# Designs tried in a protein design chat: VHH binders against FYVE, RhoGEF and PH domain-containing protein tag-77 (tag-77). Part 13

Target 1, 198 residues: FYVE, RhoGEF and PH domain-containing protein tag-77 (tag-77), of Caenorhabditis elegans (x5lx76r375to572)
Amino acid sequence: KLHYAAVEFLKVQNNYVQYLKEMAVLYPEYMERFGKRVGRDLLASHNGHENVVLQIKKIMVQILPIHEMLLKEIDKVCSNWDSRYPNMSKTIGTFADFLKCCQPFLDNKADFLNKLLQLRNEDKEFDEATYMFETEVFKRGKKGAVIQQLDQVHQNFMRYKLLMLRYSEYLIDDCDEKEKAQEAIQKLENVTQAVNQK
Key: E = the ipSAE of ESMFold2; O = the ipSAE of OpenDDE; V2 = 0.75 times the mean of E and O plus 0.25 times the DockQ between their complexes.

## First folded at step 4 (VHH)

Design k59 (framework vhh_7nfr_2)
Fold by ESMFold2-Fast, scan of step 4:
Structure k59 (fold): chain B 198 residues (1-198), chain A 120 residues (1-120)
Amino acid sequence: as target 1 above (198 residues)
Amino acid sequence: QVQLQESGGGLVQPGGSLRLSCAASGFTFSDYAMSWVRQAPGEGREWVSSIYSSGGSTYYADSVKGRFTIARDNVKNTLYLLMDSLKSDDTAVYYCATGWYPLEDTFDYWGQGTQVTVSS
């Protein structure tokens, strides 16, 4: 069960990296390509400001490499797993501080949501392109709603903590790894609180 | 058992017209955006036209705007491409596909294609 708890980190991190790629790469590229088909730039500036899709992309491209590195490290832990010497806690603890990279997104999340809703309401081609993107992503076995996905960055903090709590529960009492797991959990909590308070 | 089967291709003279059909089965056709993609001899794939799942929005490549019309019948699970004022440059194998992009990694299902040859 301990090993399965560790493998769950890999699955969750893989899903999150796919979500970040969707927002950083796939959604902007889809909108650009759709705009070429309709003969209009759907990502053009609005009211003198950069399009919200590009604002989100700018932040997400900074976050993505950090999470790709974390995914690689989690994969190493799982591929070299030995239940006699569990070692997920060091990886999660080491990367906890880097999770603050999402702060600029969280600071602007409400504004991004409002701007996306406004664009979808006021620009029928933008709305259609976004709906087609959501429909295609959904058909690939993904939950495709862009608005729902804006919440994933915040929810991912809760996922890491919940995964670490579950992992810790399967460790024997008073082992070294359980102490390290509790340290990682505390660090995740501190990062989450710092991000939420800013 | 997803199947897309194109028909209606053939040999026509420049300025002529053709109507391509794509019969879909094995999936909920009305839930999928549909596209026509063509491939000329020795060339890569070129996106031609797309229609949204409801039929409410249609889009065309610049090379075919004003000459081609995409349509669908969600009751009959059939996609159409009405081709007017055909040119030699329209000679290609025409594929029916689900989705928007001409790349294989962005289309879930493809037909086998139907040959269109525009020649005198």
Scores: ipSAE 0.006, ipTM 0.234, lowest interface PAE 10.7, mean pLDDT 80

Design k60 (framework vhh_7nfr_2)
Fold by ESMFold2-Fast, scan of step 4:
Structure k60 (fold): chain B 198 residues (1-198), chain A 120 residues (1-120)
Amino acid sequence: as target 1 above (198 residues)
Amino acid sequence: QVQLQESGGGLVQPGGSLRLSCAASGFTFSDYAMSWVRQAPGEGREWVSSISYSGDSTYYADSVKGRFTIARDNVKNTLYLLMDSLKSDDTAVYYCATGWYPLEDTFDYWGQGTQVTVSS
């Protein structure tokens, strides 16, 4: 069970990195290339402000590298796994403070949602291009709804503590790793409190 | 099994017209954007036109804009390409495809293609 709890971190992190790539790279690139091909800039300024897709991209490109590094470190733990010497806690504890990188997105989430909905209502070509992107993402076994997926940043942030709690539950009492797991859980709790205060 | 079957190709003189059809089966046609992609002899694939799942939005390559019309019938599960004012440069094999090709070198579902030859 312990090994499966560790592998769950890898699965969750891989899915989240894929989501961040979709929002940071694939969605803006899709809209840009779509617009170029049909002779219209779908990412042009809207209502005198930078297009919301580009605003989201700018935040996501700062979040993505942190999570790619975390994915690499989690993969190393899982690839070299030995249940006699469990070692996930150091990796999660080390990255706990860096998880605050999602805070600018969370602070602006409601505004981004409102701007995206407004843009889709006012620009029919933008709306249809977004639907076509969502269809392509769905065909590859991923959730396609861009608006629905804005919740993933907060949901993923909250999952690390839950994953660590499950991991800790399967550790042998009185082992060094269980003490390190408690430290990592405390760090995640502190980060969660700090983020939720805004 | 997903299938796309093109028809309506053939030999036509410059300035002529053709209507291509693509019959879709094995999936919920009305949930997918559809595209026409062509390949001229010795050339790579060129995106021609796309239509949204609803049919409300249509998109065209600059080379065919004003001459070609893409349409769909979601009740009959059929995609159409209405080609007017055909030029020799339009000579190609025309493929029906799901989704929007310009962003991918590969597609999940392609038809067999139908040959269009514009010559005297």
Scores: ipSAE 0.007, ipTM 0.208, lowest interface PAE 8.9, mean pLDDT 81

Design k61 (framework vhh_7nfr_2)
Fold by ESMFold2-Fast, scan of step 4:
Structure k61 (fold): chain B 198 residues (1-198), chain A 120 residues (1-120)
Amino acid sequence: as target 1 above (198 residues)
Amino acid sequence: QVQLQESGGGLVQPGGSLRLSCAASGFTFSDYAMSWVRQAPGEGREWVSSIYGSGGSTYYADSVKGRFTIARDNVKNTLYLLMDSLKSDDTAVYYCATGWYPLEDYFDYWGQGTQVTVSS
């Protein structure tokens, strides 16, 4: 059903905004508070290089507001939903260009992964603090969850086109919304190609 | 339901010792780091000590290092705070908490507290 496809956008976006808050705000804050309690700055620069947690934070803080705005707009569409007048395509199309905000993260993802693995291997207190964050904030109880979750940025970026394709399949042929859906899909494809070729 | 129940507080002379216990139920105790947090009369909350879920690593506030020992029994779902060489400044309500410090807009579980009074 068409309405289900629209609600799926809301669920996906809500989950992603929560993830971005965990990486942008909660993880750095947790590490800072843990460091204060053990008498060490776990986020200190090493050999003149900024800590990887803070490097990730700087990028995530730029991504988060865009996705919070998108979530609010998707929520409005779903809260006022009428299957006779579907209207998700304009919202997704309007935000398509802004989804490029993830590019700096994707460009640096491999470096961030390697630096985070190195810190966890070399600094026992950092490793333990990260594990406690994973257990308490992520509620996962698994070591390395932060590292495993770095793929979420790319995975989420790829989901919008798939969600729009499923949404479009439930629209009747030759309706105005189906034309707008094809425009939004084309914009998402152009953004995907630009990101993957950079 | 999730519950944290502290016990073992009381009145003690300076230089004395007390053992606080926190009985946990309603969640997988071994998956969570546990903390002791205290609040003196008219003061804000002060973190005292934390212990990793497996019980391997322990952390202490500078004010209690060398005097207090945090421990846990994951079979009995119980957290302990062994307090030695107690000082008047240790007078406070002691709270057992799930995790480190509750973050804004996220919930953690807290006990109702147990009173420790150090005086002659």
Scores: ipSAE 0.012, ipTM 0.326, lowest interface PAE 8.5, mean pLDDT 82

Design k62 (framework vhh_surovatamig_d1)
Fold by ESMFold2-Fast, scan of step 4:
Structure k62 (fold): chain B 198 residues (1-198), chain A 120 residues (1-120)
Amino acid sequence: as target 1 above (198 residues)
Amino acid sequence: EVQLVESGGGLVQPGGSLRLSCAASGFTFSDYAMSWVRQAPGKGLEWVATISYSGGSTDYVDSVKGRFTISRDNAKKSLYLQMNSLRAEDTAVYYCATGWYPFEDTFDYRGQGTLVTVSS
């Protein structure tokens, strides 16, 4: 069970990095290419403000590298796993503070959702392009709705504590790793509280 | 007639470098995102890298990130893949394709491929 708990971190982190790539790179690129085909810039400023897709991209490109680093570190832990010497807690604990990088997105999530829905209502080519992108994402067996995916940042942030709690449950009482797991959980709680205060 | 012609494959030692080229004709190259996909002996197709129509955005499969660089020259209608720090697991036939990561089924056009063998 302990090894399975550790592997769950790898699965969750892989899925999240793929999601971040979709929002940071693939969705903006899809909209740019679609606009090129229809002879119009679908990412042009809207109501005197930067297009919401580009606003989301600007934040996501800052979040992505941190999560790619975390993914590599989790993968190293899993690839060299030995249940006699569990060692996931140091990796999660070290990255806990860096998870605050999602704060700018969370602060603007409601605004992003409202602007995206407004754009889809007012610009039918934008709406069609977004739907086609969602269809491509869905075709690969992933849930493709962009507006639904905006919740993934907050949901993934909350998953780390749940994963750590599950991992800690399978550790022997009074071992060094159990203590480190509790420290990592505390750090995640502190970060969660700090993020949710805004 | 749409054509994609790959070149630059060959035999290299582990740790070596190789540069693949793809010459495109029969379509407006600058209007398409381009990808490199590969097929190792006895395995399925694997997406490797994608570059946007303008070259402003790139993406890579994790196993090659930091080692491979995709680039394009729209004036020359050419796509490139610079492969550094090659490993035995990079041995495959490499194909140039139109379309974006990650799906094989989004590739409208695909070339005949160029063989890359990494062996000591």
Scores: ipSAE 0.000, ipTM 0.134, lowest interface PAE 14.3, mean pLDDT 81

Design k64 (framework vhh_8dlx_2)
Fold by ESMFold2-Fast, scan of step 4:
Structure k64 (fold): chain B 198 residues (1-198), chain A 119 residues (1-119)
Amino acid sequence: as target 1 above (198 residues)
Amino acid sequence: EVQLVESGGGVVQPGRSLRLSCAASGFTFSDYAMHWVRQAPGKGLEWIGNIYHSGDTFYNPSLKSLVTISRDDSTNTLYLQMNSLRAEDTAIYYCATGWYPFEDTFDYWGKGTLVTVSS
């Protein structure tokens, strides 16, 4: 059971990295290419304000490398797994502070949501392109609604804590790793509180 | 005339690595997203991944740890690096391009190159 708990981290992290690539790469590229095809820049600035898709992209491209590094480290733990010497806690604990990289996104999430809804209401071609993008994502078995996807950043914090709690539960009588797991859980809690403050 | 020509296929032993190439001509390669797709005997098309004009890549989650896609815009060449090959990787491999970066909106396809993983 302990090994399966460790492998669950790998599954969660793979899914989150795919989500970040959808928001950082796929959505902006789709909008750019759609715009070129219809002869209009769907990502153009409006009244001196940068397009919200590009604002989201700028933040997501900063978050993505950190999560790709975490994915690589989790994969190393799972690939070299030995239940006699469990070692997931150090990896999660080390990266806990770096998870604050999503704070700029969370600080602006409500504004991003409002701007996306406004653009979809005011620009029919933008709305159509976004709907087509969502349809393509849906075909690949992912949740396609861009608006709903904005919640994934916050939900991912909750997943890490839940995974660490379950992992710790299976560390019966392992004083060394169990102590490190409690430290990692506390670091995750501190980051979550800091990010949710406001 | 738009042409996409895949190469590098052949018979390879399980556990080995293989790199496929796709030579593109007849269009402005650097402006297009490029894709790799495969079809195993008796099965449908399976999207492997893509690389955008920016160099950003996106992979099929089922294959992500086993493949790497890259491009060389100076030579109009697309690459697929495959590691730890298994019998189930036996397929015809196609490169494709599209204005939209999604497999079901492809504009042009190559003829494919056969990879057979066998001892």
Scores: ipSAE 0.006, ipTM 0.175, lowest interface PAE 10.2, mean pLDDT 81

## First folded at step 7 (VHH; framework vhh_7zox_3)

Design m01 (from k23 with G54W; at its last look DockQ between E and O 0.01; V2 from the best seeds 0.00; counts 0 for: pae E 13.0 > 2, grease 27.5 > 24.2, SAP .713 > .668, placed apart)
Fold by OpenDDE, look of step 7:
Structure m01 (fold): chain B 198 residues (1-198), chain A 119 residues (1-119)
Amino acid sequence: as target 1 above (198 residues)
Amino acid sequence: DVQLVESGGGLVQPGGSLRLSCVASGFTFSDYAMGWVRQAPGKGLEWVSDIYSWGSTGYADSVKGRFAISRDNAKNTLYLQMNRLKPEDTAVYYCARGWYPLEDTFDYAGQGTQVTVSS
C-alpha cells in the first residue's frame, strides 16, 4: 500500500507535466500550424492585447521545468524504493518551496478563462482550430478541454497535499518518515492557504 | 477537510424526476470541476455528468437529454436534475470533485445518495 501510494505520485506527476506541456507547447504550436493552413495568424493580438494563448504559454513555460524536475525526483525515489526506508516526504517537502511558481497562473486563472471564452466566441476560426485541437490531440471527446486545462493546473497544484495525506496514512507511527511527511503536509497546507487567500 | 454531502435521492416511478444536491466544503468550490458518478447494483462506477469551473457541461450518452448538471458557486452546491427517470438509472449517486481526464478519476467523492426507479 505504501509503495502504491509512492507510485501514485509518479503517475499524477507524469499526467500533470503532460497537462502543462499541452498548454505550453502543443496547443500554441497547433494553432500556429492551423493558422498557416487557413492563412491567418490565430495567435495575433486580440482587442489590443496579447493573445491569451501566448499569455498562458509564457506562464506555463516558466512552471513546466520545475514540475519536470519534480517528476525526475519522484521517478528516482520510486525506482530506488525500499519499503523499509520510505523517503518520498523529503522530495515533496522540498518541492513545496517551489510551488509559489504557480502563483502567477493562479492569480490570473479567471482572467485567462474569460479571455479564452471570449476569443472562442468572437473568432470562429480560432474556435474551430481549438476544437480540432481538442479532438485531434487531446482525443478526450469533450468540447472545452483546453479551457479545462486551467482547472487541471489548479487541481493538481492542490493535489500534492492530498497525495501526502494518503501517503502518510500508510506510514508506521513514530517512524522518521512519518514526521517528515507531517512537515511536508504542513508546508503544502501553508502554500495552499496562501493561494486561497488571494 | 474536504467534504461532499449529497442529498435528494429517493424512490420514484419510471418517468419521474429527482433533483440531487451536493454541498461542498473544505476547498474553493469555484476552482474545481465537479461531477456525478453512479454505481448500480452489481455494476462498476459509471460517470454520469460533469461541469467545469467555467460552466461547460458533459453527459454520458445514457443520460444525455434527460439529466442536467448545474452549480451554484455562491452556495458551494452542485445539482443534478434528473428527468424521465428509468429503472436502469437506479444506483447510488456520488458527488465528485476534480475530474482528471488523463486519469479518468476524481479527487473526492461523497457518501452517495440512493436513487431507486421502480414501478
Scores: ipSAE 0.382, ipTM 0.715, lowest interface PAE 1.4, mean pLDDT 91
Fold by ESMFold2, look of step 7:
Structure m01 (fold): chain B 198 residues (1-198), chain A 119 residues (1-119)
Amino acid sequence: as target 1 above (198 residues)
Amino acid sequence: DVQLVESGGGLVQPGGSLRLSCVASGFTFSDYAMGWVRQAPGKGLEWVSDIYSWGSTGYADSVKGRFAISRDNAKNTLYLQMNRLKPEDTAVYYCARGWYPLEDTFDYAGQGTQVTVSS
């Protein structure tokens, strides 16, 4: 059903905004609190550079407002939903080019991964604190490790394309909304190719 | 018209190895996360491993270090290399296509291939 497909956008966007808040706000805060308890600054500079958790935070804070705005627009579409006049495609298509805001994270993802792995190996209190964050706060199910979840930004692009493909399958052929869905899918494909190129 | 066809199962002794394959058709393979789930006799489904189209992988704790998932997007094929097999790995193994817009969700699975580990 078309309405269920539209609501899936809201579910996915809510989850992604929550992920961004967890990495931008909750993880650094957890590391500060754990550090206070054990008498250490777990977010101190590492190898002469800013701590990787803070580097990730800085980028996630740039991404978060754009996705909060998209969430609001998706919520409006779902709250005013009328299956006779489906209208999700314009919202997704309008935001497609803004989703490039993730590029700085994607450009640095491998470096963030390596630095996080190094710090966890070299600082056992950092490692324990991250593990406790993963189990007590992050709670990402079977794949809950912070390192594995760095892929969420990349996954987000694939999610919008797949959501639009499923949504489009439920639309009547040769209608205005179907045309807009096809345009949105093409924009998402182009942006995905651009952000994945080195 | 989505098809996932598993192969490579069989009977093997503990400590042995098997390589499972899954050939996909009816969709653009490179757009989807792929994975393996298994069901031991009388048990529920257990997630084993998955792999995203760009190569990132995940593993259940019970198989980490023993199993290796991989994919060949040019051949529309998913693989699971299973090493140091134990009797508790005995199960039907299903190839699954990930619906990762909703995490931990699969929308298609194959018919499965039996893996039996016994002495």
Scores: ipSAE 0.116, ipTM 0.566, lowest interface PAE 5.6, mean pLDDT 85
ESMFold2 (binder alone), look of step 7: mean pLDDT 84; pTM 0.858
ESMFold2, look of step 8: ipSAE 0.000; ipTM 0.162
ESMFold2 (binder alone), look of step 8: mean pLDDT 84; pTM 0.857
OpenDDE, look of step 8: ipSAE 0.016; ipTM 0.378

Design m02 (from k23 with S56D G58Y; at its last look DockQ between E and O 0.36; V2 from the best seeds 0.00; counts 0 for: pae E 11.9 > 2)
Fold by ESMFold2, look of step 7:
Structure m02 (fold): chain B 198 residues (1-198), chain A 119 residues (1-119)
Amino acid sequence: as target 1 above (198 residues)
Amino acid sequence: DVQLVESGGGLVQPGGSLRLSCVASGFTFSDYAMGWVRQAPGKGLEWVSDIYSGGDTYYADSVKGRFAISRDNAKNTLYLQMNRLKPEDTAVYYCARGWYPLEDTFDYAGQGTQVTVSS
């Protein structure tokens, strides 16, 4: 039970790193390739502002390295796992404060959503390219559309808290690891509250 | 322990409406994504709708524009408002606690409530 709960961190983090790569790298590259085929710069400025896809990319490339490092550390914990000395809480707790790196994205999420919807409505070829990306990379109806993927940053905070709560449930009530788990949970709660207040 | 209890199903004519409820207990409801899945007679499970902890909502194409998912965190209750119902909507509807909706990772589901759309 405890080992499988710890491994769930690895599954969740691997999926989140893939999401960041999809939005920071794959989507902009897809739009460039599609644009070359149709003779358009699909990432050109829109209404006097940098294209929303590039705005999202700029923030995601700042987040991605931190999460790649966390993935590597979680993988080390799982690979060296010994249930007699459970030790996931320190890794999560250490990285919790660094998760604030997502604040610029969260502060702008509603604006990114509105700009993306507006651009898809106003630019037929942008909309077609985005739909093709969703079809080829996300299986629409299961992986969700690009718009729904914007929620992953916020949901990742909730995911970590839930993972820590589940992991903590399987720990012996009176042990050092459970105390560290509660500390990590508190850090995650503080980051979530700070993000939502700003 | 975790419990999810659905209610609000029944028999309704085509074009009618129903509101499903799911009362949750045994966990901090506001921290979880929640969703509805359904199983029509003789078919597998079909995803219907999700709502994230922050309130964002998502729908299957077959119900988009007709169904509305919502939550009341103060009452630990998930809702599904179902409008303009069609015979194709006939199914057992299950409330589910989600982990990551894009991976269909649900770790608890209720007993289901029957919705029948017929003349």
Scores: ipSAE 0.000, ipTM 0.211, lowest interface PAE 11.5, mean pLDDT 80
Fold by OpenDDE, look of step 16:
Formats: structure tokens, C-alpha cells, sequence
Structure m02 (fold): chain B 198 residues (1-198), chain A 119 residues (1-119)
């Protein structure tokens, strides 16, 4: 069960990186290519402001590398897993110090949502392009909206504490790893509370 | 601790209506996407509807046009208005937090509320 909990980190982190990459790289590039095909810059300034897709991109490109680094570390832990010596806590605890990199996104998420919705409502070609991206790239059977990705980033940010809590439940009491897990959980709690207070 | 408490289920005739409620606690409700899933007898968990932090709503094809999801952030409450109910809508309905498309899962769910549609 502990091993499964460790692997859960890998799965979740891998998917999180995918969510980030989709917003940082895939969506902007798709819009650029689509615009070129139709002879229009879909990422042009809107209402005198930088295009919201580019605003999101700027934030995501800062977040993505950090999460990719974590993915590598989690993968290493899982690849070298020894149930006698579980060691996920140090990795997550260390990462907790960098998790604040998501703060700029979290602070602006609502604004990004509104701007994106507004742009899709005001620019039908942009809306169509976005829809095509959602259907041709996301290809998620039930739902695959760009707007959803913003919440995914937020939700996954908050999810680390939950994953560590679950991981900790499978650890033996009073072991070194459990102490480290508790420290990591506390760090994550501090970060999440700081976000919630804003 | 995160808690989701569903209510509003019951027995109704085909064509009838129900309104489910889910009261959330233990987290900042307004920051999360929320949704409903259901499990019919002998079937797996089925996604019903989601509402995201921006207010966007999504529905399964099986309930589209009949169900309406909404939220009251001030009350930390999620709603599901179910109209024109069908026998095939019979299921336990769960309030769910944070749907993850790539994982096809959520991170929290309530205890569920029984909805039975029968003549």
C-alpha cells in the first residue's frame, strides 16, 4: 500500500506537468499556428491589453520547470523504491519550499478566467480555434476545456498535502520517514493556508 | 477536515423533479471545481456534471437539458436541479470535489444521497 501511495505521486505529478505544459506550450502554439492558417493573429492584444493566453503562458512557463524537476525526483524515488526505507517525504518536503512559485497564478486565476471567457465571447474566431484545440488536442471524451485547466492547476497545487497525508497513513509510527512526512505536511499546510488567506 | 454532505434525494415518479444539495466544509469552496457523480445499481461510477470556479458548467450527454448544476459560494453549497427524471437516473448521487480529467477521478466525495425514479 505504501508503494502504491508512492506511485500515486508519480501519476499525479506526471499529469500535473501535462496540464501545465498544455497551457504553457501546446495551447499558445496551437493558437499561433491556427492564426497563421487563417491569416490572423489570434494572440494579438485585446481591448488594449496583452492577450490573456500569453499572460497565462508567462506564468505557466515559470511554474512548469519546477514541476518537471519534481517529476524527475519523484520518478527517481519510485524507481529506486525500497519499502523498508521509504523516502518520498524528503522530496515533497523540499519541493514545498518552491511551491510558492504558483502564487502568481493563484492570485490571477480569477482574472485569467474572466479574460479568457470574455475573449471567447467577443472573438468568435478565437473561440472556434480554442474549441478546435479542445477537441483535436485535448481529446478527452467527457470534457476537455481550456478554462478547466486553470482550475486543474489550482487543484493540483492544493493536492500535495492530501497526497502526503495519505502517504503518511501507511507509514509506521515513530519511523524517520513519518517524521519527515509530518514536516512536509506542515510545510504544505503553511503554503496552502497562505494562499487561502488571500 | 474536508467534508461534503449531500441531501435532497428521494423517491419520485418518472417526469418528476428533485433538487440535490451538497454542503462543503474544511476548504475554500470557491476555489474548487465541484461536481456530481452517480452510481446506478450494478454499474460503475458515472460523471454527471461539473461547475468550475468561474461558473462554467458541463454536463454528461445523458442529463444535458434536464439537469442544472449551480453553486452558492457564500453558503458553500453545491446544487443539482434534476428535472424530467427517468428511471435510468436512479442511482446514488455523490458530491465531488476537484475532477481531474487525465486521471478520471476526484479527490473528495460525500457519502451520497439516493435518488430513485419509479412509477
Amino acid sequence: as target 1 above (198 residues)
Amino acid sequence: DVQLVESGGGLVQPGGSLRLSCVASGFTFSDYAMGWVRQAPGKGLEWVSDIYSGGDTYYADSVKGRFAISRDNAKNTLYLQMNRLKPEDTAVYYCARGWYPLEDTFDYAGQGTQVTVSS
Scores: ipSAE 0.704, ipTM 0.849, lowest interface PAE 0.7, mean pLDDT 93
ESMFold2 (binder alone), look of step 7: mean pLDDT 86; pTM 0.884
OpenDDE, look of step 7: ipSAE 0.612; ipTM 0.822
ESMFold2, look of step 16: ipSAE 0.000; ipTM 0.184
ESMFold2 (binder alone), look of step 16: mean pLDDT 85; pTM 0.874

Design m03 (from k23 with G54S S56Y; at its last look DockQ between E and O 0.11; V2 from the best seeds 0.00; counts 0 for: pae E 12.6 > 2, grease 25 > 24.2, placed apart)
Fold by OpenDDE, look of step 7:
Structure m03 (fold): chain B 198 residues (1-198), chain A 119 residues (1-119)
Amino acid sequence: as target 1 above (198 residues)
Amino acid sequence: DVQLVESGGGLVQPGGSLRLSCVASGFTFSDYAMGWVRQAPGKGLEWVSDIYSSGYTGYADSVKGRFAISRDNAKNTLYLQMNRLKPEDTAVYYCARGWYPLEDTFDYAGQGTQVTVSS
């Protein structure tokens, strides 16, 4: 059960990194390719502002490396797992210090949503391209829409505490890892509260 | 602590309507995608509908055109209007927080409310 909880971190982080890559790389590239086919720059400035896809990309490019690093660390922990000496807490606790990297996105999420909706409403080709991306890459009906996936940053941001709580439940009372887990949980709580207050 | 409390279930005849409600507490409701899942007797958990922080809604093919999901962020409440109900809609309906498409799961779910469609 404890090992399962540890592996859950790996699964979650791997999926989240995949999402970040999709938004940072695949979606912009798809729009660029689509635009070339139709003879338009779909990532051109809109209403005097930088294209929202590029705005999102810029932030995601900053977030992605940090989360990839975490993925590597989680993978190491899982690959060298010893149930007698569980040690996920240190990795997650250390990572908590870097979660602030998500703040710029979270602060602008509502704006990104509005801009994306407006752009899709005003630009038929952009809308079509996005729809095709959702269908071909996001697997519309399963993974959903681009605008839906904007919630993933916040959801996963908050999810680490949840994962640690579950992890901690499987730890033996009074073990060193239990104490470390509690410290990590508190650290995550502090970070999440700070973000939610803004 | 996160809490999700469903209500509004009951017995209804085919073609009838029900409106489910879910009151959320213990988190910032408006920041999360919310959804409904259901479990019919002898079947696994089935996604029904979700609504994201953007207001974007999704529906399973089996309920499209019949069900409508909505939310009131001021009341921390999620709704599911179910029209033209069918016997195959019979299930326990759960309110759920979050949606992870790649994992096909939610963060939290309530205790559920029973919906029975029968003549």
Scores: ipSAE 0.476, ipTM 0.745, lowest interface PAE 1.2, mean pLDDT 92
Fold by ESMFold2, look of step 7:
Structure m03 (fold): chain B 198 residues (1-198), chain A 119 residues (1-119)
Amino acid sequence: as target 1 above (198 residues)
Amino acid sequence: DVQLVESGGGLVQPGGSLRLSCVASGFTFSDYAMGWVRQAPGKGLEWVSDIYSSGYTGYADSVKGRFAISRDNAKNTLYLQMNRLKPEDTAVYYCARGWYPLEDTFDYAGQGTQVTVSS
């Protein structure tokens, strides 16, 4: 149904915003607290460069506010939902161009992955702290979830297009909302192609 | 009432094939993402594959290229074609409704069907 399709946007966006908060805020904070207990600065520079956790944080804090605003708007649409007057397409279409904010993360993802793997291999206390974060706070998937989930930024992009296509399937033909849905899908396709070329 | 009934499991030799079926009732099948999860002896649940109403599919790395998920919305049936089976594929396979990979959760699962791969 149309209402279930609209609610799926809320579920997906809630989960994504939580992921961004976990990486941008909770992981660095956890590493700091764990470090204090063991007498180490686990976020200290490594190999002459800023710690990779802090590098990821800096990019994620740029992404997070945009996605928090989108979540607020999606929540508003869902909380006022009336299937006789569906209205998700404007919200998604308006934010589509802003979703490119993830590009700095995607440009650096391979480097972040390699630096995380290297640091976990070379620093036992960093590795233990990351493992504890994965099991106590970041309960997503199996052991190694922080590394395995780095693809979430790119995969989340693909999900918006899929969600809009499913939502559009339930709209009646030849209506204003269906036209707006097609416009939003086109914007998402353009962004997806730009992101996929990297 | 929601009901999912798996079938098609059995004993097969390595390299063989099986086709699992899951017949759904009590809900509008075409509205839901459907998936397969499995549990090997003494291990936790492992996501295997899912399929959305749109036809989009996903696969775990361990089965990619060997398994094919499909659905027939007219028959309310989910399928899993399993080819080139290995001993490590031995598990109880569950059909699941509302599988949300990022949440690693689902609304309902069936009773499961046993797949055993051995010589």
Scores: ipSAE 0.000, ipTM 0.108, lowest interface PAE 12.6, mean pLDDT 80
ESMFold2 (binder alone), look of step 7: mean pLDDT 88; pTM 0.893

